# VHH binders against q9xhz8: the designs that were tried, part 8

Target 1, 326 residues: q9xhz8
Amino acid sequence: MGDTKVETISRLAQWRIENFGPCSFKKSDPFKVGIWNWHLSIERNRYLSVRLFPELSRVSKEQPPVAKFVLRVSNVGPNRRFYISPVYEKLLRTTDDCVWHVDSSFHGRFTIDVEFLDLKICPVNGGEASPVWPTDATMQSISTQTTLKCLSRMLEESILTDVIIHTADGTLSAHKAILSASSTVFKSMFHHDLMEKESSTIHIDDMSRESCMALLSYLYGNITQEEFWKHRLALLGAANKYDITDLKAACEESLMEDINSSNVLERLQEAWLYQLEKLKKGCLMYLFDFGKIYDVREEISSFFRQADRELMLEMFQEVLSVWKPV
Below, E stands for the ipSAE of ESMFold2; O stands for the ipSAE of OpenDDE; V2 stands for 0.75 times the mean of E and O plus 0.25 times the DockQ between their complexes.

## First folded at step 1 (VHH)

Design e6 (framework vhh_enristomig)
Fold by ESMFold2-Fast, scan of step 1:
Structure e6 (fold): chain B 326 residues (1-326), chain A 121 residues (1-121)
Amino acid sequence: as target 1 above (326 residues)
Amino acid sequence: EVQLLESGGGEVQPGGSLRLSCAASGFTVSSNYISWYRQAPGKQREWVSTITSGGSTNYAESVKGRFTISRDNAKNTLYLQMSSLRAEDTAVYYCAAGFHYSLTRSEYAYWGQGTLVTVKP
């Protein structure tokens, strides 16, 4: 009586056995963990044999569990004796897929615990195994979303802002901590600031308010692809000036995507100025390997008058690489 | 080889208008970041406005809504249309050309000789 019910909490299931004799067999009532109903069974022959298996259903047939778990058997009362199984990790379809043999003389009253360490759905229809509980990747994603919401509120609601940014055509409020964490240049600007208890002012006069807001949106984690694309040249300048390496790399990749005859010389100038090797090589390949230099013949003369000697040497080397000797 | 020549300065009454021109040779205005700066007597050089190679424009707070920067690619010329002029706008105005957006890196700029604008009280 009362020894067929299994109590569950989170990843733990416990079956309390009230009366178990020699050569006996008992099967638990179903208990829910994940998307499955489970059973425990216990059988005594020479050994105490404990089994864990999903209830036969459409769910267990089409989406069988891959379970990583440990079984424990313990007596009830003072001076608790217990036995712990090896860690099992198995695809469980049948009643015989998990059998644990315990060399134990337990009779009468004892408990069987199942502790699930991991649990996955393995679709028979060829889908990939998917976790039932949050993984490190899932928790990192949730944590990241929470952090980004906090940063967005700090910027949008001006929560405890401590610096005013004076741009070319307006002002913006921000946080010294965020700027300093994102840029060694900003960190240096605020180092030895004796007015730490009052709002400080910094000047970013070479950016518009709109472009500088895009920079802040990037640093606070809420920039959209549309905003990034619109402001990527201004963001490149800022990333270079304030040593924001990841943003500089992102701008370079973006500028690589739409090289054409109307922008290639401008892109090459910027690649040279900001030391963007990938973009520089892309522009050189566009001009010389794809033969697009003939589409910019009028602009190229002005470009050569302004170009650095080393850049002109690299352009000449690219021409030579296209015209291979025998 | 790179030369910038400003013109269009002169004397004007408060509330008046002037159009400054910057003729470029040795480089293409449509392919460069080009700015207007000004310097009042005894003061440091002050940035006024920039037009990027892509055509985006920026203005100092003190001139926003009153000044308009533009370019004529066919004439290879940069313009600054100034309206509602104030005594504080009295300065020598300079045209500067550079490779990039950053106006604080003056070492990349080519400078003209300047044109004087005088707003009488």
Scores: ipSAE 0.000, ipTM 0.103, lowest interface PAE 20.7, mean pLDDT 79

Design e7 (framework vhh_enristomig)
Fold by ESMFold2-Fast, scan of step 1:
Structure e7 (fold): chain B 326 residues (1-326), chain A 121 residues (1-121)
Amino acid sequence: as target 1 above (326 residues)
Amino acid sequence: EVQLLESGGGEVQPGGSLRLSCAASGFTFSRYAISWYRQAPGKQREWVSTIGTAGDTNYAESVKGRFTISRDNAKNTLYLQMSSLRAEDTAVYYCAAIEYSSSTPWYFDLWGQGTLVTVKP
């Protein structure tokens, strides 16, 4: 009479069956887990067949569940019998996507439990699967998005700005706290430099307003890949000057991505100038291990006239290392 | 003292076979659904196979037809027979037990320490 209701708590659902015969079928009332309403059904012929499926709706059609779960059937009585399913991990769209066959002698009264170990949304429009329940990674992602939104607004709306940056061709407003947290040089300037502390002004005359805005966008967490790529040489200069170590590393990685015959000598010079060991080794490998030095024959003489003596010595030593006999 | 202890890992050539064992102690082994998981270097742990209390089995798509899970309740031991091994099967293999509590309707997870399987190129 009343045995279609499923009780739920968190990730667990339990269905209490009161009277179930040999050739019977029962379907539960819908129960809510995640963003979906679910059903359990049981059918007995030769064995008990347990099914778990989402209720047919726009949500289940457009955003079907990928579920990791375990099913259990247990009786009531002096000798408690139970069966536990394998762990299932499936995309569930239809009533036939999860069918568990249990060889059981259960009659009358027993319970069916489903415990969800993980649940994800799998959009049919080609979006990425997303978790339903918070994980450490999910919470960190949400927290990061919230923090980046706040920092972006502080910069865009000039919320309580306390420093003015004079660039080559304009001015920008920023926050001493963000600059100090990002740069040991800015931290020192605002703490020990009495003129900067008193005037609330800094001069970055070697950068354009546009490039300096890209620097601030990086520090406030709202820089785009396109903006970073466009300004990466100016950002490298700033990262070196203001000791922004992670930005300097990011610029080095970016410059390694597009090493080719037209830029390798320039990249090698920049790597030498800014002490970018990884980029320097990448350029040397490109030139000597990949044999691309023959592609820059016309440019090499000009490069040697301008290159640092120590860099030229290091290039010569690399050549000797590759072609050393014995 | 409740424990799962994996063994049987080692180095094997591509196309080779290994049999992993998981010895259980301190709990009623026959009451648990037991799974194999694996974790390759630099990757998240992934599910490989599960065996239920009645001996019913399920497998990840990447191992279907190559791996066979089995259990011996009298010896409190879980097995994973691995055949046609590939370089991508290189991982630390863990067994995990899930018990549905009779007094509290919650699953309790119990994990082993893992055993390393290396498929040499």
Scores: ipSAE 0.000, ipTM 0.216, lowest interface PAE 20.3, mean pLDDT 80

Design e8 (framework vhh_enristomig)
Fold by ESMFold2-Fast, scan of step 1:
Structure e8 (fold): chain B 326 residues (1-326), chain A 122 residues (1-122)
Amino acid sequence: as target 1 above (326 residues)
Amino acid sequence: EVQLLESGGGEVQPGGSLRLSCAASGFIFSSYAISWYRQAPGKQREWVSTINSGGSTNYAESVKGRFTISRDNAKNTLYLQMSSLRAEDTAVYYCAADTYEGFLESWSHDYWGQGTLVTVKP
């Protein structure tokens, strides 16, 4: 039965039938498309009936296909004729879920094509159907990963660096183009005939080499969660100074995640200094709405001596907003 | 224009032999697989045998071992050598090529050519 083999390329499967007579039945060998093995079967009685179905397996039972496809039957040779099915879009579990009746008496030699237009996994547990093949979002993701790998290599291997950054305790090499694209402040430094345009050196004396490396890792797209968490206060200061808005917002969200009695006064002071409204409100709610001010009684006097008067006024106003007069 | 013309049918006794011929024109005969079909009285057409361009052959189970399909590409002719004929072999025999326009039509259409009658009588 050598004519039971189905050839596949990408989303197309083709079954070449050499000899097929009236009142006959044939089933193809399994062929793989997506995550499933498939079969084609043909049966002739009154009509030629073509069936497409997945092979019974754990995969087809737990993750059955929702397939959008077209079937085509055609003869071979110079006097070509073909028949095309309607576009089918169905959940396929059994041999009877999609049957195509061809109003033709093909016999002898002909081909059956299946062209999959879309293919999705439909989990039995009631989850949402997920696509098998790439989309625009997939290409954007692949392109993004390629670009990030490129940027990471530029930093890690110092590929054609054109600026030296002097930190408090060391030096780093970077690219003016990346810094300028990420920060309006750096852009201004390197353009408009400022000193930095003529110099290949900038000074970030208020950061350690390690913290400044974390900043570069963020800008080049390869910062880890561990490094971000470790350096988030220094990164907040840098984001504010160099007008890196997305980094500033990320630092604020991070600092809100672990507010506790040991850090709330320091977080409130940082929120005031850098004008972080969400963090400031979070700290005030922690202290006054949740009554945690009593846990910091010993520290509050020291805080009062260092805090801005307007911040102290805002703290007092929050106390008044919680207190309800009789 | 594709033309297929069957000949060689006739009346024969059970156990006898006949050789059918199909003369083909209007296409490159040597390039195509060509088949024999038959239609018994009151029944639909049945595939009998096929020979491909390379000379490989296939047969229906009911005729395997008794019939031999062959081709002569120089003469553009298809043959069916029938031996050990049975009453159930009584039918009009047709040849069909995949390039023939009528090949894709229903069995009720005369596009397959005229056929040749084989009668096996006791």
Scores: ipSAE 0.000, ipTM 0.082, lowest interface PAE 23.2, mean pLDDT 78

Design e9 (framework vhh_enristomig)
Fold by ESMFold2-Fast, scan of step 1:
Structure e9 (fold): chain B 326 residues (1-326), chain A 121 residues (1-121)
Amino acid sequence: as target 1 above (326 residues)
Amino acid sequence: EVQLLESGGGEVQPGGSLRLSCAASGFTFSSYWISWYRQAPGKQREWVSTITSGGSTNYAESVKGRFTISRDNAKNTLYLQMSSLRAEDTAVYYCARDHSYGLTPDAFDIWGQGTLVTVKP
């Protein structure tokens, strides 16, 4: 079948060369590995030069390969000999991106093997490099996606729900196992705090059905950024009440991002109420270090009538830390 | 064993004042945020006020400037001082234990029996 054809199996490509002279150049037929067609070329001048490169195409231009591979050259006959390249790991675009020089007396008949150890797609349009073959990280990612779909389906289809949540304006069904795993408070409620240990009902009367659904979406791993942003104050209250520390931290970070003159006093009060030290410091810096207190001077009187003595003291200490005698 | 008991409700004229009390037993009162809620007939339960373990307070917009929440940790008692009462303030008032990160094994949202406040026109 001629000597330009490359046979492939899985991650291995083998080119059998039948006749090769001292001043010869041969290029293989294309062979497919991953999403690319590849070529091998061989040239003998002073050295035996082996090249591996992708076939020029839109795929190779827009999604060039990052390949980790080993090249082998072996002669056929009585004096069997093998030459093995270093392990190469390279972005391959052109015929010159990887050239292996072999100090070999091979002529006539021999074989060239390419063994791919890893392959990645590296988009030129700024996308992330993605593996062609499964890795432990790839399997963990696939497993995580499967688990998230499972949890989302459990919530959306009410699969074997065992607790009913009564909110301010409706009811929701959920799973005690998921609530208990995410919250020490829920765990205590289901195991120790209910007069009826087999009770299937809890009350979250301080949340709307919509906000409570956002809480469940967070716990079941399918909350969207839009849902989180819309309900972040209700989620903060719930995270505090039910000891969901990661959610509480996420809410604090979100509230830090949009401190302005219209919300800073409200944010400061929320930070004090829920003991959010980072948000509290951010609000105090906004008001006193950045001088924004004058933008809210009309609201300050009302705020001060409502504020705790300890919060008032912290505000006064911040004023003193910034205001230095002339 | 864990219990909240409200008292101090009654009938009052518009513009009058009442002081509600909530006696707590069976848990470490000083470690918890405690809240007042109210429920009028035919309406859902609404939040009125919260006081933190550190003494910080928050109020619903409808009661700001008229109600004052306070606590006496030595007596395990929560108070709600109500002034300038309106017909709309007519409800059963409940105290409720809010979350604490130091939650005891037997603690969650505990509600009292309630105390009725009637503001007669």
Scores: ipSAE 0.000, ipTM 0.121, lowest interface PAE 22.3, mean pLDDT 79

Design f1 (framework vhh_6fv0_2; at its last look DockQ between E and O 0.01; V2 from the best seeds 0.00; counts 0 for: pae E 17.2 > 2, placed apart)
Fold by ESMFold2, look of step 2:
Structure f1 (fold): chain B 326 residues (1-326), chain A 123 residues (1-123)
Amino acid sequence: as target 1 above (326 residues)
Amino acid sequence: QVQLQESGGGLVQPGGSLRLSCAASGFTFSSYAMYWVRQAPEKGLEWVSTISGSGGSTYYKDSVKGRFTVSRDNAKNTLYLQMNSLKPEDAAQYYCAKDLYYDSSGYYDFDYRGQGTQVTVSS
């Protein structure tokens, strides 16, 4: 029966005020929306001033709300009138963070409504605010994760596979649609097979079964970091052969990150083979600009016997670029 | 069930000070704004001061602003009015009120329930 209670349903809160005079103040009991308890307060001086603020607590101090909301004040009676605030979007810590001044003559019996359009949790030390309720962005995330689980099951359980891949040491089953969507090389290959009604078989004789499974795991969206790291060079070769541009770039970037004296010559050979300019220049800089060629003395003779003549000329030009006459 | 008991009135000289108290019971004190009102002999009821439920906002009649201070102790359910620099025109019966009410005719009255406390100022 008192007029301090706020009724809530879903994202709505309503405070019914029974008595409010020309020079007065009232504060509501706390009400829960999201993870916080809230108060409304009203005062009349020159204007009717409405405040919305979280109850002071450990939660509101450490996880203050960023709220998007609309306030509404309406009288009760036969000719009902109401006022609606702008849409506010504010970090609410104190009673002064949201004050809505209403130029109205309301007194006595009236109602204050709050509609919360969005609520986010903001950490005290800054950082990214996180939503309390599902949004369009949240539904997109749910949809994406569901799709990835479906693709993973299709591969693991061989659900309705329509192509057999013969590798160097075994076979795998896959889906032409996935391969074709990922690679124009596969798309063209299967267009030819469809027109000639050939068997649904492809040969990838330059990959082991394990490395080819890593390729499939990438294409179906469930490759692990461990699996990627183990098979980086094989995946680079496959990405180049089948024109999988994003995978090729990911392999190059990964191989740049851990250049050292034990791998630099092999990576320089692969960068030359696959025309990877960034990786090639990185290897050359490691060897010559930073002088690490002296750390590979035991391997350099064998490398030069195998290296392409044009690559050797580029290595010589890099030596000359660090040579600085006065 | 609502009970309000005023105390602290008395006789003072012009320029003197008094501190009024209002002990409240029978309701959730901190949820309501509280009011001081006064009535001089053969005069109507006059609003003096208002304090918010939390005590964070205070309001005063212009003639007492800067001389009177309203305060509350929500742990003790007590409302106070510190009156300094008292003048003869401040002499009245002082009441505290819990709320305003709205009747069917559109009138607003102070809900005072106690007997009040008398403040007298003589030269």
Scores: ipSAE 0.000, ipTM 0.213, lowest interface PAE 17.2, mean pLDDT 81
Fold by OpenDDE, look of step 2:
Structure f1 (fold): chain B 326 residues (1-326), chain A 123 residues (1-123)
Amino acid sequence: as target 1 above (326 residues)
Amino acid sequence: QVQLQESGGGLVQPGGSLRLSCAASGFTFSSYAMYWVRQAPEKGLEWVSTISGSGGSTYYKDSVKGRFTVSRDNAKNTLYLQMNSLKPEDAAQYYCAKDLYYDSSGYYDFDYRGQGTQVTVSS
């Protein structure tokens, strides 16, 4: 298979080049994104020039694409490097409408990626460019996915990270901007740090590295259900501490779904601690309304010894509410 | 051959100002984004600022926003960094750099970087 094929996944197009060889120019096969076929080309002169352009067609001529996109060039091997272009937003009609110059030598295998962040079509009669996908909902979905992918890459590849997070058992890198946008507490922390000194380090000592990664994954929009489920208690703590209200709510809902005799007392304690009224009520119903208190009779004494007086009072009130005198 | 040469560093008091310059040669200067980075003693390389090839877009580290200004003269193949309201924590060796890349571990470096110019901030 010739190294001219471009593979596409969602809004990502990837061109794998096996060997550039003595050639000064290579052009990819056409690949489809939106309603256009596209080509990538590379030219080696004083620098490597990467070009993205639509295939010439009636549609591309009459209604050229306005593309928002990022280019990436990476070599293959143990010393893998990623070169990333600025974000381009351009009307693309010809081969020279967008050129990214990289002054690096790639003698072996390397990959060129183009990530489309947005794609619009120009009206035939002029006016504002509109999304190419038939429905606003579809376009929004595509845009959202692209954004999430971008954010995920930023985290995974540590692209321009500017803060180190010290956890209980390790460190992670993240972006102040994302943290600040997601949490007023983080925002205030960084603001305070900036006012006092240049600080690129924060401490989250009450979370493991893995749990903190789950938190970051959530904030960056790429958390899986599995990760969330695994770390939801830690995430709840973090949500409370850093005032991430949507996460807190999500955790509460999740914890409501699988209350059982093995976890109900712990969850009741957590509900009390974090003032989760729905979860608290759910736990109390499970224990007293459904009579499952008998299933935890071995643990309940220990729980009572440790529970807050106010919680105990609420528990007692619940008992009274369901108790039927003989 | 790509060459980058920084100048303009020195000793200043807190609150003082410096203007760094970077003379570039061996490549089409206007075609490339340029970077300022710095390294303080016993610290790693730290990104400070980026300017696009045309100069139309600029980016700054949060801690230097409002104090530092990056600019360029493409006709002179020169990159500048105006540093105002300098703080002791700004003391470092400052480098101009070209061709930012990230390795698989997420660390960044540059294909080309100058020898640097020393900035010292002391009362």
Scores: ipSAE 0.028, ipTM 0.304, lowest interface PAE 5.0, mean pLDDT 87
Fold by ESMFold2-Fast, scan of step 1:
Structure f1 (fold): chain B 326 residues (1-326), chain A 123 residues (1-123)
Amino acid sequence: as target 1 above (326 residues)
Amino acid sequence: QVQLQESGGGLVQPGGSLRLSCAASGFTFSSYAMYWVRQAPEKGLEWVSTISGSGGSTYYKDSVKGRFTVSRDNAKNTLYLQMNSLKPEDAAQYYCAKDLYYDSSGYYDFDYRGQGTQVTVSS
């Protein structure tokens, strides 16, 4: 009565108890911290028992809290007498999940504080706990999403484009600044002392408009996994030609992910052509360490007829390495 | 009509040096940046170096920095690539290329290269 309200500011909740007897029980009104409504309860039998628990709801059932927090019981007034709990870090589902027993003589008037140090959502689907409050990683994620939306709009809406790209079957508009920041080759193309012309044009005649759009989507940060996967060979060629080292590495990782008997010989040729050491080793291990060379017996003869002599030598040396004498 | 003619390639031992030349004609040489690009047998085309029209700015692929030096003589319409401490990985057909960007009729970034000059690094 009259003292059931909990006041909150940020990560702090404070419940002011104005009248609490020796054999008393009180439960607070609900208070919101994070995405949950919470309750505090106090009970005195032998000692003061303080409980913190989420209000039973759809939210607390489907997205229960993992809370890291400290409880404090203190006198009201200038003298700072208080008891502080251990730091708790618990998954809270029921009224019994957090019980703090205080060997305290406080009666009548005192204050209970909950200070949340961390708060996470633990989904019942068995996923990882996700933070409720911003962290440096959370702020970087939000800032990154904002920046990526801006870059995507610059490309999609052609906002102040200053270069035209002519592909094999169409044209695209882009920004010299983005291209220069992403590629040493593009940077060198735009930073020279030529006589001024009225327009800037790049010819990328060895790429389709669709593949070149995938390249721009990568550079402007809006490429999807599906788009990347579809165009990864064209993107590999472009990354090699325009010295986009991180894209070249990303293409190599992608090509590593799905090595199988139907593609391993082509992947080995691509690895040789573009000097992809990791992919080359992966293909050689697939063929010889995993014994999959016999799964490609019909294709291997054609491959050997077209393969570089040095690549054939490396394949032979891998055979010798794998079939070591005991 | 743009014409580019590379020369100076050959066989060298690892650690050796070569100086490549590119004789240019058919355009105002000093007004255009020039490029060196290379292609090893059965490998993709890769950019090696760029030099501005005045020769005041130079750019290099990371793997050749400190070993290769690009220069030009605008009075002779000639582009050079000094290659020191050559490695087997440097073996390739080397081409010089004219960049025609800022042309209202359009341009090709690595088009108008010549026949190339072969560099082989072996014993």
Scores: ipSAE 0.000, ipTM 0.379, lowest interface PAE 12.4, mean pLDDT 81
ESMFold2 (binder alone), look of step 2: mean pLDDT 79; pTM 0.788

Design f10 (framework vhh_6fv0_2)
Fold by ESMFold2-Fast, scan of step 1:
Structure f10 (fold): chain B 326 residues (1-326), chain A 123 residues (1-123)
Amino acid sequence: as target 1 above (326 residues)
Amino acid sequence: QVQLQESGGGLVQPGGSLRLSCAASGFTFSSYDMYWVRQAPEKGLEWVSTISSSGGSTYYKDSVKGRFTVSRDNAKNTLYLQMNSLKPEDAAQYYCATYGEDSFLPWYESDYRGQGTQVTVSS
């Protein structure tokens, strides 16, 4: 019965039927749209029944399509007659998930079009449905990636740098615009009156070159998790000094992830110094609620000699809250 | 040579107001940008505000923006910080500071800082 081949362009598939009788069935060859191979089938008795379904495969079983589409059947010739389906939006797994009944007198030669309006992957493992074709979110992601590559290159290749940073053990070149946009403190430092006697040089003597490079990598959007983890204490100090609030919060979250007996007293002191409420409460919970204070017996006396009176009061209050009679 | 003397601190209730003053001497005050920085006990120095030499530009820490106003009187060699809607978190020793004549030093590296004035906010 005629051609079984479906022609595709982008989101459109067209099946040309050459010879189709009143009580006939025909299935198309597979055609690719998105990540799936698809079939169309037609069956005629009283109505023309059009079906769209994915070919049974690992891909269609593990990543079934959620498709938004329109079906159209039209005759061939100078006077085009159309039958157009409603807009369907369906999860398609079986041959029966999409059946369109057309009250059509078409016989012999006609075409069946599938126009996909949207197409998503619905993973069986309970993940979120993900789009197959570019969306506004996809374009934003591409644009963001291009911008981050641009900023990374500005730093790595020193493209038109206008400030020199002197660290404890070396120098780095950077951009006043990036620093000023990222930090109100840097913005105020680069006001013309503050730079009156100094030609585009700043001193960050309390940071190593390596730690300061990690700060710049953060500000230019190219810091890695490994670099962040390695330099998180230096980055915390810098975030506090330069009022980089999001970096300060990120450092606090990171320091909470690996609280243990060897670091809890130092982290409690850092939380107090930099006003990190979540980290402070986490350290107090670790020491008193989890009973880990006994693991730091030798260190606790030295800590208490140096600790602030208000911090000591908070530690005592935490002890009282834990030692409540049941 | 450079001398900075802060005043105007005290005890206030949350939501209260204070006005800090800094009297400057030993340098040409009208030619230098000025900073307000603060330090709570056992905590690091924290930048609060900057005002340009002319008074035309002001900058603030995000947590104080809209509540604090920095100003200066170049004829009197005096710097001011008006603090409104004070919070317990604002309790600290407040210092005025400036950069050295021969070098640009960020506020946290400034060698020219006064003795400070204590601000206490009750819970």
Scores: ipSAE 0.000, ipTM 0.220, lowest interface PAE 20.4, mean pLDDT 80

